# Ledger of designs, part 1: VHH binders against Rho GTPase-activating protein SYDE2 (SYDE2)

No score or structure here was measured in a lab: all are predicted.

Target 1, 120 residues: Rho GTPase-activating protein SYDE2 (SYDE2), of Homo sapiens (Human) (q5vt97r660to779)
Amino acid sequence: IDAFRHYSFSDQPKCSQYISGLMSVHFYGAEDLKPPRIDSKDVFCAIQVDSVNKARTALLTCRTTFLDMDHTFNIEIENAQHLKLVVFSWEPTPRKNRVCCHGTVVLPTLFRVTKTHQLA
Structure headers, positions and changes below count from the first letter of each chain, unless a header shows other numbers; antibody chains aren't numbered by Kabat.
F, E and O stand for the ipSAE by ESMFold2-Fast, ESMFold2 and OpenDDE, each averaged over both directions (binder to target, target to binder). V2 = 0.75 x the mean of E and O + 0.25 x the DockQ between their complexes.
[cut] stands for letters that were removed.
The coordinates of atoms that the task and the answers printed are left out; those that the model quotes come from them. Centres of patches stay.

## First folded at step 4 (VHH; framework vhh_brivekimig_d4)

Design t1 (from b6 with E102N V103P)
Fold by ESMFold2-Fast, scan of step 4:
Structure t1 (fold): chain B 120 residues (1-120), chain A 123 residues (1-123)
Amino acid sequence: as target 1 above (120 residues)
Amino acid sequence: EVQLVESGGGVVQPGGSLRLSCAASGFTFSSYWMSWVRQAPGKGPEWVSSISSGGDYTLYADSVKGRFTISRDNSKNTLYLQMNSLRPEDTALYYCAKEYVNPDSGTYTFDYSSQGTLVTVSS
């Protein structure tokens, strides 16, 4: 990840205005992830808008605590309030996918980062 | 009750083609991402391909990219997988899967049927 990725987040929403339209979301990567084991782990990133999965990546290799990517999601949103960015781990059994980390974006004004989830 | 019924499997020679179908019922098909997952004899499940709810995004495993095409028809509640240039290593039970996201826990689940459709690539 580059220094350009560093963000300051607000943890309190000032207003809950809803938005509609086409949205481009640029994701440059993540760091300080908890790897599930010593060897590399396949992960994927998903964008959820008001709990609806709008877009995701294919499987990406996550080595140690760093995920390096440069991906743009183009999504259509309607009357949206929350955008959530989530990183999931891939297991050999599909039903065992788990969250590496996640963050929540309150549209249109504020960002809120939630707790990092442990991979079990 | 979520029902996913796969069909279209069979025996084909290397280099051949097959088209798999999945008829979905019991949920709002057009609202969910759908996937194909396969399980080769003696191996664990392998993700193959996914498609967004509206069909505007498609994703493929590196092992099938350029050979397989995923598509859907929301008016018929049907998911498809067009498989070209088949190889012996594509031999597997193929499952149609609904992608489920629990908004509270954040768990991502591939909810597939127990049936599957068998694809055998051999001479």
Scores: ipSAE 0.127, ipTM 0.537, lowest interface PAE 4.7, mean pLDDT 71

Design u1 (from b6 with W33Y)
Fold by ESMFold2-Fast, scan of step 4:
Order: sequence, then structure tokens, then C-alpha cells
Structure u1 (fold): chain B 120 residues (1-120), chain A 123 residues (1-123)
Amino acid sequence: as target 1 above (120 residues)
Amino acid sequence: EVQLVESGGGVVQPGGSLRLSCAASGFTFSSYYMSWVRQAPGKGPEWVSSISSGGDYTLYADSVKGRFTISRDNSKNTLYLQMNSLRPEDTALYYCAKEYVEVDSGTYTFDYSSQGTLVTVSS
């Protein structure tokens, strides 16, 4: 009698699979970087979706405060609201831990997640 | 709490091969990018390779591309570096490193093992 009154509910509700899509993010470079030194620096770029790291580039040489690159990230997103591109300066040391300087470029915080999008 | 223990180093002739391992504990290994960094005698540290949390994305320094292969086994919390066609210039202490990113503060940190594993390529 009561067999059909049992419902399953998600503890962590998500948007349905219908709103999942592929997003291409084309990164042409960065300006006004704040490296800890004026010498050439190894840097890399990371893409984060809702504070989750999705992809990053190989180490690239930064010319003082300007980074030239031509890189496309292909990311699968689901129920995403925020997309952030972060440029990190990498300065290795034989120490246990090292904090690196960064430059941040915030992409549009609102985008349509129900279709595949290319960011211009 | 974070512990990284490297092994597999040794002495090998030019053209030889070695496989390095890094046993990780004290964190959720499968959630982090992992890297290999090396330091040759009298030189600064050089980044060698990185692998994504799921193992589906790998990166290599130009000096090792085509010769080294990074891999991981998340069920065993272990990172590997397969080194082929070794050259005298590959002689270095090799360190396993955990990558950490804090978005809101904009910080990027590498957690290194202090001991490393020594690789000597000599003829």
C-alpha cells in the first residue's frame, strides 16, 4: 500500500544533465601582471569553474608584466555560475612550501549553461 | 600532515631507464595536481612534469618531452615518473610535489618532500 510513497531525494541537488555543455575558452594573453621580480618568470594559467580547477597551461615565459599566448581550454560544465582565469607566477624552491604571486582576470560571472558557448 | 616519500633513484648509464615513485599520505591525493621537480648539483630547481587529479591531463618540460612519462594510481595514492633515454644532464635530486591553489586569496603553493630521490646518469 505504501510502497509507492517512497521518494529518493538528492542530498546535494544539481541541475539536470540537460544543462550540461562544452565551453571553449580562448586565452590570448595577460597584461598588468604583478610578478615578485622584474626578470623573466615562468607562469601558468588556470581555469576555475565555481572555485574548482578544471585545466591549466604548461609553464610559459612572461615578459615582465605581459604574457603572450594562444591557448584554448575545452571544459565540460554543469550548473556553473562563475568562471575565473588565474595567471600564476611559479618560482620553485627546495623549501617544503612556497607561496607564488598571481594575476587574476575574472571572466563574465553570468553565462548560459544550457548550451555550448564560446567565450569571445 | 602532508607526507610525500620518493623512491626509485639510482645510478644508470646514458640511454638507460629508471622509474620513480612517490607515496603520498595525509591528504586526498585524487583531488590534487601532482608534479615532479628536480635540482641538479649547484643549480636551482627545475619543474619537470605535472599531472591532473584524474590523470587525464599531463604537462612536460621541453627538456624531457618524449623521454619521460608521468602517471598516477589514485587507488594507491602513488605518483610515478618513467624516465627513458636518460642523459648526463638528467642527473639531479628529484622531488615529488603537491600543487595547491586557493582562489579567493590568489595563492599557489607547492608542497615538496624534503628528501628527494637521487638520479645519477654517468658513463
Scores: ipSAE 0.013, ipTM 0.260, lowest interface PAE 8.2, mean pLDDT 66

Design u10 (from b6 with S50A L59W)
Fold by ESMFold2-Fast, scan of step 4:
Structure u10 (fold): chain B 120 residues (1-120), chain A 123 residues (1-123)
Amino acid sequence: as target 1 above (120 residues)
Amino acid sequence: EVQLVESGGGVVQPGGSLRLSCAASGFTFSSYWMSWVRQAPGKGPEWVSAISSGGDYTWYADSVKGRFTISRDNSKNTLYLQMNSLRPEDTALYYCAKEYVEVDSGTYTFDYSSQGTLVTVSS
C-alpha cells in the first residue's frame, strides 16, 4: 500500500506529454458491441499503452450487445502517452479477432480528471 | 520467425494426469503473453488457458478450471500445462500459442504451431 506515486513528465509541449508510474484502470463494462457469432460468444478486453498490450481480462461470455464487468487493473507504465481499451471477440481459428469497440485516453489526462485525494 | 514445439502428449485413462511443454524460439519469450489452444477430433479450435508475460496472471476456460494449471519458465523459454483429472472430452491436439498485438491497427492475434501434441483420454 503506497501513499504517494511519483510521475515524470517529458519536457515537451502539452500535446507531447509522457507519464511514468503505477496506474489503476477501472473497467465497468461496454455497450453497443457488435453481436458475436453464434459459436463465438466469448469476448475479452485488452488494455494497451502506446500500442503495447499491458493487461487483459479473462474470456467473458457476451450474451447480448452489452458486456457487464467490474474489474480493476494495476499496471506499471513508463514514458506513456496513450491508453487504449479494446474489446475483442474471440476467434478460435487462426484469424484476427474481431474488434467490437475501442476507446483511447491521452495521458496524462486520465490522472488529471480522476479526483485524487492525498492520503492522510 | 516464431517457432513453438509442443511435447508431453500421450494416452491416459480417465482421471489421469499429463504435463505438456512448449519450447519457444525466434522471439523474446519473456515479453509475450502465451496461451494453450486445443482442437478435438471433428471440432473447431477451443482456447484453454492463458498466462501473462511475467506469470503473474492466469486465465482458464470454464471446462478446465480447477483441473489444469498453466505456468512458464522464462529462463528456459518454456510454457507448461499441467493437466489433472483428465476426461474423455479433453481428447484433442494441444497447441502452444503466442499472443500478438499489431501496432497501429490494435489487432490482437494468436500465432501457434501447425503440429501440436496429441492427448488421448480413453479407457
Scores: ipSAE 0.013, ipTM 0.231, lowest interface PAE 8.4, mean pLDDT 67

Design u11 (from b6 with S35E L59Y)
Fold by ESMFold2-Fast, scan of step 4:
Structure u11 (fold): chain B 120 residues (1-120), chain A 123 residues (1-123)
Amino acid sequence: as target 1 above (120 residues)
Amino acid sequence: EVQLVESGGGVVQPGGSLRLSCAASGFTFSSYWMEWVRQAPGKGPEWVSSISSGGDYTYYADSVKGRFTISRDNSKNTLYLQMNSLRPEDTALYYCAKEYVEVDSGTYTFDYSSQGTLVTVSS
């Protein structure tokens, strides 16, 4: 089992501040994934806000190193400072979920996106 | 919209067997992993078993491995749990769930609420 892959957005956020309300996060896919388990074909994506899981996708079959998807997370946030998208490699025991990749966004921001990830 | 309805629970003697069913509707059942989770009286939820979307992979909690068998019939949108060699400690409300994820240190979550089915093992 190899190292995790990390996707990072720009490290130059315009502003760091708390935000509350309903948020829609649109996820168009991921590339350059390297699952830690070579025999694992299943992954899922989760949105974490201040280190708390708020939403997740269904289990998806990972096709080599990329995910094709068009998914919208509708989440309620309260006094949030950090938004993190995490792709997990599915483990047989849920307590051993491994991270394939992740990205972090400091709230509020409208300009920390990549061509494979889009945040509202 | 998404509905999961469990059935098949009851009262059995130690060493007995029961088969639980979960009828799913409101989503593409054949596209999702499905899980069984139980909650004993006065305790938190405990993950029991998982099955892949096509049924090719199954996983079990150590407490039930070798005694329980998870299966599914995608043509009927139904999930099953065959429980053999039941023990008093298996007494719990049993829930089926879509997309089971451990949220934090020992905390488990469901995507959708369901009524559960009660299994009581006593003599």
Scores: ipSAE 0.006, ipTM 0.151, lowest interface PAE 10.5, mean pLDDT 66

Design u12 (from b6 with S35H S50E)
Fold by ESMFold2-Fast, scan of step 4:
Structure u12 (fold): chain B 120 residues (1-120), chain A 123 residues (1-123)
Amino acid sequence: as target 1 above (120 residues)
Amino acid sequence: EVQLVESGGGVVQPGGSLRLSCAASGFTFSSYWMHWVRQAPGKGPEWVSEISSGGDYTLYADSVKGRFTISRDNSKNTLYLQMNSLRPEDTALYYCAKEYVEVDSGTYTFDYSSQGTLVTVSS
């Protein structure tokens, strides 16, 4: 089955403060992924702030269980409260893309993530 | 509201070239990734290309790599698609599209203009 869990940092309480400035978010990869579709070998990663897409990677070739990358997102944020990192499986026909995994963090907390895994 | 107006389509012979334009209004164009999507007669939509908000990243469908070039001019709120070495299978209505993310369904999709611009490649 397609089972994903939220990263532990996403369970943290909401913050009353908002953050503005430039952020550098370093993403080194993911492991223990289970894509919804095996026929899609391509994925991309996106970073969203308060539900607005701020940056994403180019298409990346993914092995079935892991993504190997070294990417830095440099984003400008204003009065921001939430940061979301999302990995999408990609499809050449529009409206067939699906989310592989995601996480949400509350600013201004330090960002820590755990790997995704099956809950079965 | 979001408005996208495509232009530049026409009839060309195989091996010919066309440059498509998309004039955007109703949103902060420089803040969004933009896409070109096409739909051939009797077929579903096919994603063609995308470009980052700043224009520094571009991606292409395998069917058009090396032949098409996407670009944008944020000062003019305009998206472009330069099409070279056109083939009969490139015949389609071409739409520019703004990215759409549906949070509740966890789906990433594209919003298109309803009008499009027709490209016909015939001998």
Scores: ipSAE 0.006, ipTM 0.206, lowest interface PAE 9.7, mean pLDDT 68

Design u4 (from b6 with Y57W)
Fold by ESMFold2-Fast, scan of step 4:
Structure u4 (fold): chain B 120 residues (1-120), chain A 123 residues (1-123)
Amino acid sequence: as target 1 above (120 residues)
Amino acid sequence: EVQLVESGGGVVQPGGSLRLSCAASGFTFSSYWMSWVRQAPGKGPEWVSSISSGGDWTLYADSVKGRFTISRDNSKNTLYLQMNSLRPEDTALYYCAKEYVEVDSGTYTFDYSSQGTLVTVSS
């Protein structure tokens, strides 16, 4: 995954197939990130499969609207239809049932499964 | 309903160790990231540590890194925190928390236990 776009972008891909197995998701970076709060310095990326949070990065410092990273996640999926990448602003003082982040960047659903990305 | 029951707290001398446990029910434990959060008397809550749903990723606050170890047993729906080399500043009520992410609303939050377990480090 080369770039992020704002969640308000109208490009909405469709997925009509179901995928099962172990897959690798590679993050190369992000651009055009706009945290909901201008004082947000730390972010993390989360991977969701069919609305279930499967993996996330360590905290990354976002100085401007560009996030430079090179992370690989190995996740197990079963009859999955949708894969989402979400970027969140980090809050070090968590609270019960409060919104930690307002506004996120969500990528369109993307599936890329090859022999080299399947681990057993 | 999500139920989280902490145990293992107590009074210990500086340099001592304690192992906290959290019994979870009411949700699919193996599908969620879990965290430990603490609150010292008169202070706000502080995130301590997190562990991925499968246990392969762990994160720690700088104040506890190298001293605390988070782990989980998905077959028993139990979260653990092994605390070594305890310091007086580790004195706090410790809460087990389920991580909750709602993508469409942009929500990232924690479902805390209402009880917590008290850890006191003193002579």
Scores: ipSAE 0.015, ipTM 0.302, lowest interface PAE 6.8, mean pLDDT 66

Design u5 (from b6 with S52Y Y57F)
Fold by ESMFold2-Fast, scan of step 4:
Structure u5 (fold): chain B 120 residues (1-120), chain A 123 residues (1-123)
Amino acid sequence: as target 1 above (120 residues)
Amino acid sequence: EVQLVESGGGVVQPGGSLRLSCAASGFTFSSYWMSWVRQAPGKGPEWVSSIYSGGDFTLYADSVKGRFTISRDNSKNTLYLQMNSLRPEDTALYYCAKEYVEVDSGTYTFDYSSQGTLVTVSS
């Protein structure tokens, strides 16, 4: 989530409070991650659009507190208002996974990223 | 809306093989991690295997590593589980599951049908 950078809408030159189209979201990495367990080094990144989970990466190895990646999500959105980007730590058994950090992007005319919080 | 239809279960002797299939519809199959979960008689559900949406990364429970192979065909919206060297303890109802994560709570759940496919490993 720390490395949100870019998105583009090829079919709509003017924006509203919500937008539709194809979106490319490019991540370069994340830092200062705090996994909940010392033995858990696996994380993944996910995106949510208006409370709907849309895509996620494969498992990535977190080198203690940072994640080095170069990943692009290509997603279709319809009447969307918010894009939420989340980094999760992974546990293979059915458990509650903890959020490492996340950010939210409002999908209007102007790009903005707000880092919502960093979890301990 | 989400439909998951399992098939391929049956009765087999120890050491035998079976291949399970799961036909998915009602969602963008190629965008989700998929899993196999099983429930043995008198026990709770046990996660068996998961596969990345693109198919190039897989995870297995220690009890099935080296014997089971998970795969998917995104062009057919189908998930597979190849089961080799079956043991009596593999006897269970097997469920195909779509992985779901609640972003705000960080909670993982499996969204699977109540149907399942029965695998019995017996004499």
Scores: ipSAE 0.006, ipTM 0.176, lowest interface PAE 11.0, mean pLDDT 67

Design u7 (from b6 with S52N D56R)
Fold by ESMFold2-Fast, scan of step 4:
Structure u7 (fold): chain B 120 residues (1-120), chain A 123 residues (1-123)
Amino acid sequence: as target 1 above (120 residues)
Amino acid sequence: EVQLVESGGGVVQPGGSLRLSCAASGFTFSSYWMSWVRQAPGKGPEWVSSINSGGRYTLYADSVKGRFTISRDNSKNTLYLQMNSLRPEDTALYYCAKEYVEVDSGTYTFDYSSQGTLVTVSS
């Protein structure tokens, strides 16, 4: 796996509504998680771009309502409008997992950021 | 309608190897994350490994890390699990699963076959 941290968004007028490029998303953890069942103790975090799952973590043991982790997702996005971070709980039956918590970030229509950290 | 057909299971001695295959049909295989889930006798389902749609990003349960390798061939709509250094605790029915998020509910779903392929590791 090639690790990469770079922030680059479209700065051209013809892509003013959407963003394309390579993006690094750093997840430090979560608090105030509410598992849907008392028997659900394992969770995972997923990164969704325009309702498409781009990356997720492995199953992690949740200590009550606190998840302590340090993970970076490197994702490729094309003409993206919305980025969603979602934490799911693993149920005894793996056919469905429910949302513990979520957040949605609207990507800017035109933005330029500098590369501040480079991973080997 | 999602169809997943597992194969490659069998009986092996501890330390042996097996390669599992899953033939997928009824959906655009190359667009979805895929996973392997196992269920040991008398136990609940355990997630084993996952692979992203393009095949470049893989995840493993700690119990199999370093011993199992997940891979896929999108041109053949096939998912694989290479299992090395097998242990008695790896004895289980192995299912391949399609991962997706349900648009309406936002629910993350592991949609796996009811058939599975049996792996037995014993002397």
Scores: ipSAE 0.228, ipTM 0.644, lowest interface PAE 3.6, mean pLDDT 72

Design u8 (from b6 with L59Y)
Fold by ESMFold2-Fast, scan of step 4:
Structure u8 (fold): chain B 120 residues (1-120), chain A 123 residues (1-123)
Amino acid sequence: as target 1 above (120 residues)
Amino acid sequence: EVQLVESGGGVVQPGGSLRLSCAASGFTFSSYWMSWVRQAPGKGPEWVSSISSGGDYTYYADSVKGRFTISRDNSKNTLYLQMNSLRPEDTALYYCAKEYVEVDSGTYTFDYSSQGTLVTVSS
């Protein structure tokens, strides 16, 4: 699924309908990350559906301010409304992890994902 | 409310195997991701492995990848860690942890106020 490449996150219409099925999410990476600590180099990415963690990566080394990866998540969703991709900073102790960044998409039932740019 | 009871630790030779168990109660086990965390003598805690609520996704620390296998039995509310090819550096207290997201802040956290189970790899 190319929702993050072709779908606009601004001015999204809201829908009261929910969706179910198999979803593939392809994640290419993140830029301009700002870790909460100078020594916090490790991160992980998680897919959340309606605030429930469905999948995540292993620990990845963040090269100061960017994360380079190519990963596909295959998840089963049931009556879902929101999909969230979150990048967490990893702490050396098993404490509350700090969010580095996130992206959220409303899962529409009434319109299709479209390309926002004409040039590739 | 959440109670986690680890077992299966012991003394083992390098190259040996052990299977850890964690009996969970006080929450809907099948709805939560679960993890194993360890703390070696004189060191801070280290995340070891995680498993999704349905068991479909598993993740491992690089130090244990290919040697350890995390699994769960939702019908018995039990989490497992199969440890193979054990090394002296695997000596630690092993803790079972419930993972959950703090909804509004988007933070990831662990609940593991358990006593742990001691694994000693000695030669």
Scores: ipSAE 0.013, ipTM 0.263, lowest interface PAE 8.4, mean pLDDT 67

Design u9 (from b6 with S50T L59F)
Fold by ESMFold2-Fast, scan of step 4:
Formats: structure tokens, C-alpha cells, sequence
Structure u9 (fold): chain B 120 residues (1-120), chain A 123 residues (1-123)
């Protein structure tokens, strides 16, 4: 319960919105990567919508803290609030990916959403 | 500019074998995990196999495990797919992929154009 609200009758901020449509997300790369293991260098990028994996890239070997990657994700979203870009460090054993870094974007934000009949 | 040229496809009887090759140029081949993806007539792209940048780790789709072997030669910038015990359902255009995006488990898009190599298994 928010004790300092004035004339607001909503229990959610007005900025809390949901968005639906086809979304094009262009990933140009990453800097200042800090892998969980210093010697771990195989990485891939994934996009999550409301904590659900929607898309991922192929893997490559990162030899520095700078990742030069140029990929476009075309995803369909429905009533989404959060878009999260995650860079995973791949490990052979255990065979589970680990998070190197991530960025979260609250929807809606200033970026382009393309519907089925519209080109980005 | 990135170039991938697939070859080695052909017509073969069920139970036969083929070896596909992919000649890579325009990028540091030894830094990328490489994959084989196929597209059967009238169907969408299906992931087949992936190999790590150094060749130490390989992964296969359940439909091809035990029959297909992926390998690479970084000194020749070449990716291979050895296909044994071929079945009619293996009939497809086969592509090698350096960079791709997978959406909703099994939908692929490529950053570059590739012609693929056709494999037809018929009796």
C-alpha cells in the first residue's frame, strides 16, 4: 500500500504498460564483459520477454572484454512489460549456461515495434 | 564479406552415405561455433548440428544422433557433415551457418545469403 499517494486510484504506476506486436531488436555488441569464470570465453546472446526465452544467437569465442556482434532479433510479443538482453557464458560441465551480463528495458520505451503488415 | 559455400549434396538410396563440405571465407573461422541447418521441401528450417570453435564440443538434433558427424578443419576454413544411414526424411537443402538467430525454438534467420546443397534420399 502506498501511504503517500495523492489522487492516484491505481495500485500500479501509470508508466506500467503492456505492449503487443512484432518487435525488431538490433544488437551491435557488448563492452566491459565480466564472465563468471575468467577463463570462460564462449558466449551467446539471448533475448527474454517477461523472463521467457524468445530468441538467441549462435556462439562465438570472445577473447577480450569487448564483444563485436551484429544480430537482429525479430520476435512476436503479447502483453509484455520487460525485455531483457542477456549474454551467457557457455560451460561444457555442468552443461548449463551462466550469465555474463544483462540489460533490462521496461516496455514501452523509445524503440520500434513492427506489426505483421509493416516493415521496420 | 562473409561467404559460405556448401557442396557434397546429391541423390542417394536409403541407407547410403554423403559427406557435405562448407568452405568459409571473409571472417575468422576459428573464432565461431558453426552449425548445419536443413530445410525440407515445404517445411521451415531445422537445426541439425553444431560444433565449437576449436572442435572440442559437438551437439546433434535427436533425429540425426548416431548417424551424422560434424567436424571442422580450421587450417582449411572448412566445415564438414558426414551423413550415414540416410533416410527419406533427411531429404532437404542443407546450409552451413556462422551467424543466425533462432526464434521460438526452430525458426532461423541468417545474416548472409547461402545457396545450400541439396540432398535427396529416394528409393
Amino acid sequence: as target 1 above (120 residues)
Amino acid sequence: EVQLVESGGGVVQPGGSLRLSCAASGFTFSSYWMSWVRQAPGKGPEWVSTISSGGDYTFYADSVKGRFTISRDNSKNTLYLQMNSLRPEDTALYYCAKEYVEVDSGTYTFDYSSQGTLVTVSS
Scores: ipSAE 0.195, ipTM 0.538, lowest interface PAE 3.7, mean pLDDT 71

Design v1 (from b6 with V101I)
Fold by ESMFold2-Fast, scan of step 4:
Parts: sequence; C-alpha cells; structure tokens
Structure v1 (fold): chain B 120 residues (1-120), chain A 123 residues (1-123)
Amino acid sequence: as target 1 above (120 residues)
Amino acid sequence: EVQLVESGGGVVQPGGSLRLSCAASGFTFSSYWMSWVRQAPGKGPEWVSSISSGGDYTLYADSVKGRFTISRDNSKNTLYLQMNSLRPEDTALYYCAKEYIEVDSGTYTFDYSSQGTLVTVSS
C-alpha cells in the first residue's frame, strides 16, 4: 500500500550519517487508504522526524479511500535519519485515532533522489 | 484558487460583542474543518477555534472558551465567529483557515494568506 507519492521501504538499512538543515516536504495526496467508516472520516497528516512529531495539517473530511492534498511543509531538522508521513483518522478522544496510511523516507537517500530536497 | 475573505471586525469596548464572517470560495467548503486563527500585535499566530465539516464538533482555545462561538453555513460557504465578553487581550487580526500547520506547540503556519479582519478592544 503505497499511499504517498514518494514511498520508500521502512526496512531499508539505517545510515550512520545524519542530515541537518531546512527541508521542504510536498504532499500530493494519498490513495488506497484504510477504508473509513461508511458515513465519513475526519483525517489529518503528520510529519514525524525520528519518531518526534514536527508538524501536522488541519482536519479535513475523507469521504473515500482517496485523499487529495496539495500542501508543503517547511521543517528544520537536526541530525535526522528518518522522516515519516502519517495520515491519522481523527476522533474526539485521542486514543481512538488510528493510522490510515504512512510512508517512511530514509533521509540520506532523499538527497540522492532529488536535487531540490522535495518529497512529493 | 482558494479564497477566504474575512469581515466583521471593528473597535469595541471591553465587555462588548462582535460577529466575524468568512466567505469561502475555490474549494469544497463542506468537506473541510474550518478554523479561526488570530495574531495579536507583536505576537505569532494563535489558534482560536475549529468546527467540523458538518458542524457537529467544535473546539476552542482555553482563552476563549465560554465567550466565543464558532458556527458555519455550508449552503452559503460561510464561517462565523460570535465573540462575546471581549477583553483587551482579544485585540488581534483574525483569519479564517481551512489548513494550518502546527510546527511546535502553539506555533502555526498557513498554506495561503488573506487580509484578515482587525478586532480592537479598548476602553
């Protein structure tokens, strides 16, 4: 399930080298999401760097397993190895939130793929 | 093209009331949670309130809880903020937003900018 436009396998070898600087991350959207409830599902996207939440979007309603999103995050990272993009289903009680989809990028590999440091 | 136009700001004395409006266009308004965000002079943006796409859920910052009421009319693509018992610390430029990014606790950015509407509370 490759829901994000720039997917990498989470089982890729970890690099001992670390990345620092300003990074721009562009979300095109997600598809093949975990099916929402029939009536609808409120969702939000979060960026995690080495398992720490760095940014999230406002809530939007996902009426199908497809999410259209055109958003750019500008985040500062320091000595980072992994960037994870997660789409959560939102509930009034936080413990009921669940992951709809995710994608993980090994940061040293990102600079080999794009010259602009864009994740799209 | 996403466009949000805020209105309804003005000058009021402490304890007064104002009703803000936000006219939305260029996107499916009924599919998004909508929020009000304010920026006081010399401070960064502060989230004020949010309302679910259907209006069934509302969220408020502790500083405005019990005084402000967020509402929406999806048939008119309009978001509202009823502000009662206004205080000098409510003085700010108020923006409506369909998307915002919380970078750190209490720090937000917008995908797009609008003019906002100025609310001044002074005696």
Scores: ipSAE 0.011, ipTM 0.255, lowest interface PAE 9.3, mean pLDDT 67

Design v10 (from b6 with Y112F)
Fold by ESMFold2-Fast, scan of step 4:
Structure v10 (fold): chain B 120 residues (1-120), chain A 123 residues (1-123)
Amino acid sequence: as target 1 above (120 residues)
Amino acid sequence: EVQLVESGGGVVQPGGSLRLSCAASGFTFSSYWMSWVRQAPGKGPEWVSSISSGGDYTLYADSVKGRFTISRDNSKNTLYLQMNSLRPEDTALYYCAKEYVEVDSGTYTFDFSSQGTLVTVSS
């Protein structure tokens, strides 16, 4: 509705009564994946909340540019402001770090508004 | 600065059990996911298991699921891998690794130990 066309994110922190809570994130899959290496087939999905890695999946086989899954992450949050979901190509080496980035989904704060009489 | 020291490897018969330990220092152990990775002779590294910073979330490779159990003691900065029903295919050098995921930069890294611990399942 018109009242929400002009709604923007407030930089005020949420009330302390919502410092800790259970968030459920349902991940249906990913499309248009761009693996960094031609031989990378194993991937995993990770969730970060306010710069803290909260959860990830086990290794999954990427099917070309598609990743089909039906997974729910249950994570505990403390006044979360940013949620990011990333699909990574998995390529560990015993003696060195490897940077991998496959795809990213970032949820903007308060961009999607649903009717509710209570806040999480 | 980051130091990871594995122990507990050895020679064991098929069907036997071993418990690996990893003593961590030089970083805030309780803030990081930890993993076990192994490398068998003549093969590339294989991820085995991971555990969340608080120990409430664990992941296993299909090859070890139901046989291996990962755990941690944040008060002692120590990671464990309990290995049961060992098979000749489990013969490998086992490494403890600190896992870091930085979502904003799309960075995923493992910081492995210099040593590893050898597990041999024979005869």
Scores: ipSAE 0.016, ipTM 0.346, lowest interface PAE 6.6, mean pLDDT 66

Design v11 (from b6 with T109E)
Fold by ESMFold2-Fast, scan of step 4:
Structure v11 (fold): chain B 120 residues (1-120), chain A 123 residues (1-123)
Amino acid sequence: as target 1 above (120 residues)
Amino acid sequence: EVQLVESGGGVVQPGGSLRLSCAASGFTFSSYWMSWVRQAPGKGPEWVSSISSGGDYTLYADSVKGRFTISRDNSKNTLYLQMNSLRPEDTALYYCAKEYVEVDSGTYEFDYSSQGTLVTVSS
């Protein structure tokens, strides 16, 4: 009827919400691309950190809905929260390039984090 | 207001060289990737080359790799394209473009002038 024992809680260590350093991102390709225009066959891949373009590929020929590539991006990031890999279709006329697909990773939750801050 | 003014085009024989310049104003030039895009007569725009904001990363289309060199001078807000071993198929209007991610739409944009500079390679 009564509580059998008294429970105490310990505080959790504080951690940095942001990541800095050199990062390598290896991209093997993409499937099930849905180009915004059916006549667009040229694409390019960009890696963005907090909506800033850090690196991208040259234009690549996309065969139907499949992009086959093997590319490594080496980027320097500072105080970063989000990493996004985006495939854009190249517009053959002066228009905005449109997203075919993207993947977003929230830093640091999906990356291995070295010890940054811990309560003693 | 983003302003991009291209210059340096002309008529040259196959195997010749030209250097294009682009004077940029109305934005913080040193903060943006820049590119060259060309449009040959009767064809759509073709991406040629790009350079990162600090100049440490360059990209080239396969058709120009080894012949063209992109560079920038952030102290002068100027983008350059050195074109060597020119071929008849390089004949086009050449546009300087600002590359950026449009935050509201999530799109990648090549903001370039309607002016361009004409390069004609013919014998």
Scores: ipSAE 0.264, ipTM 0.674, lowest interface PAE 3.2, mean pLDDT 72

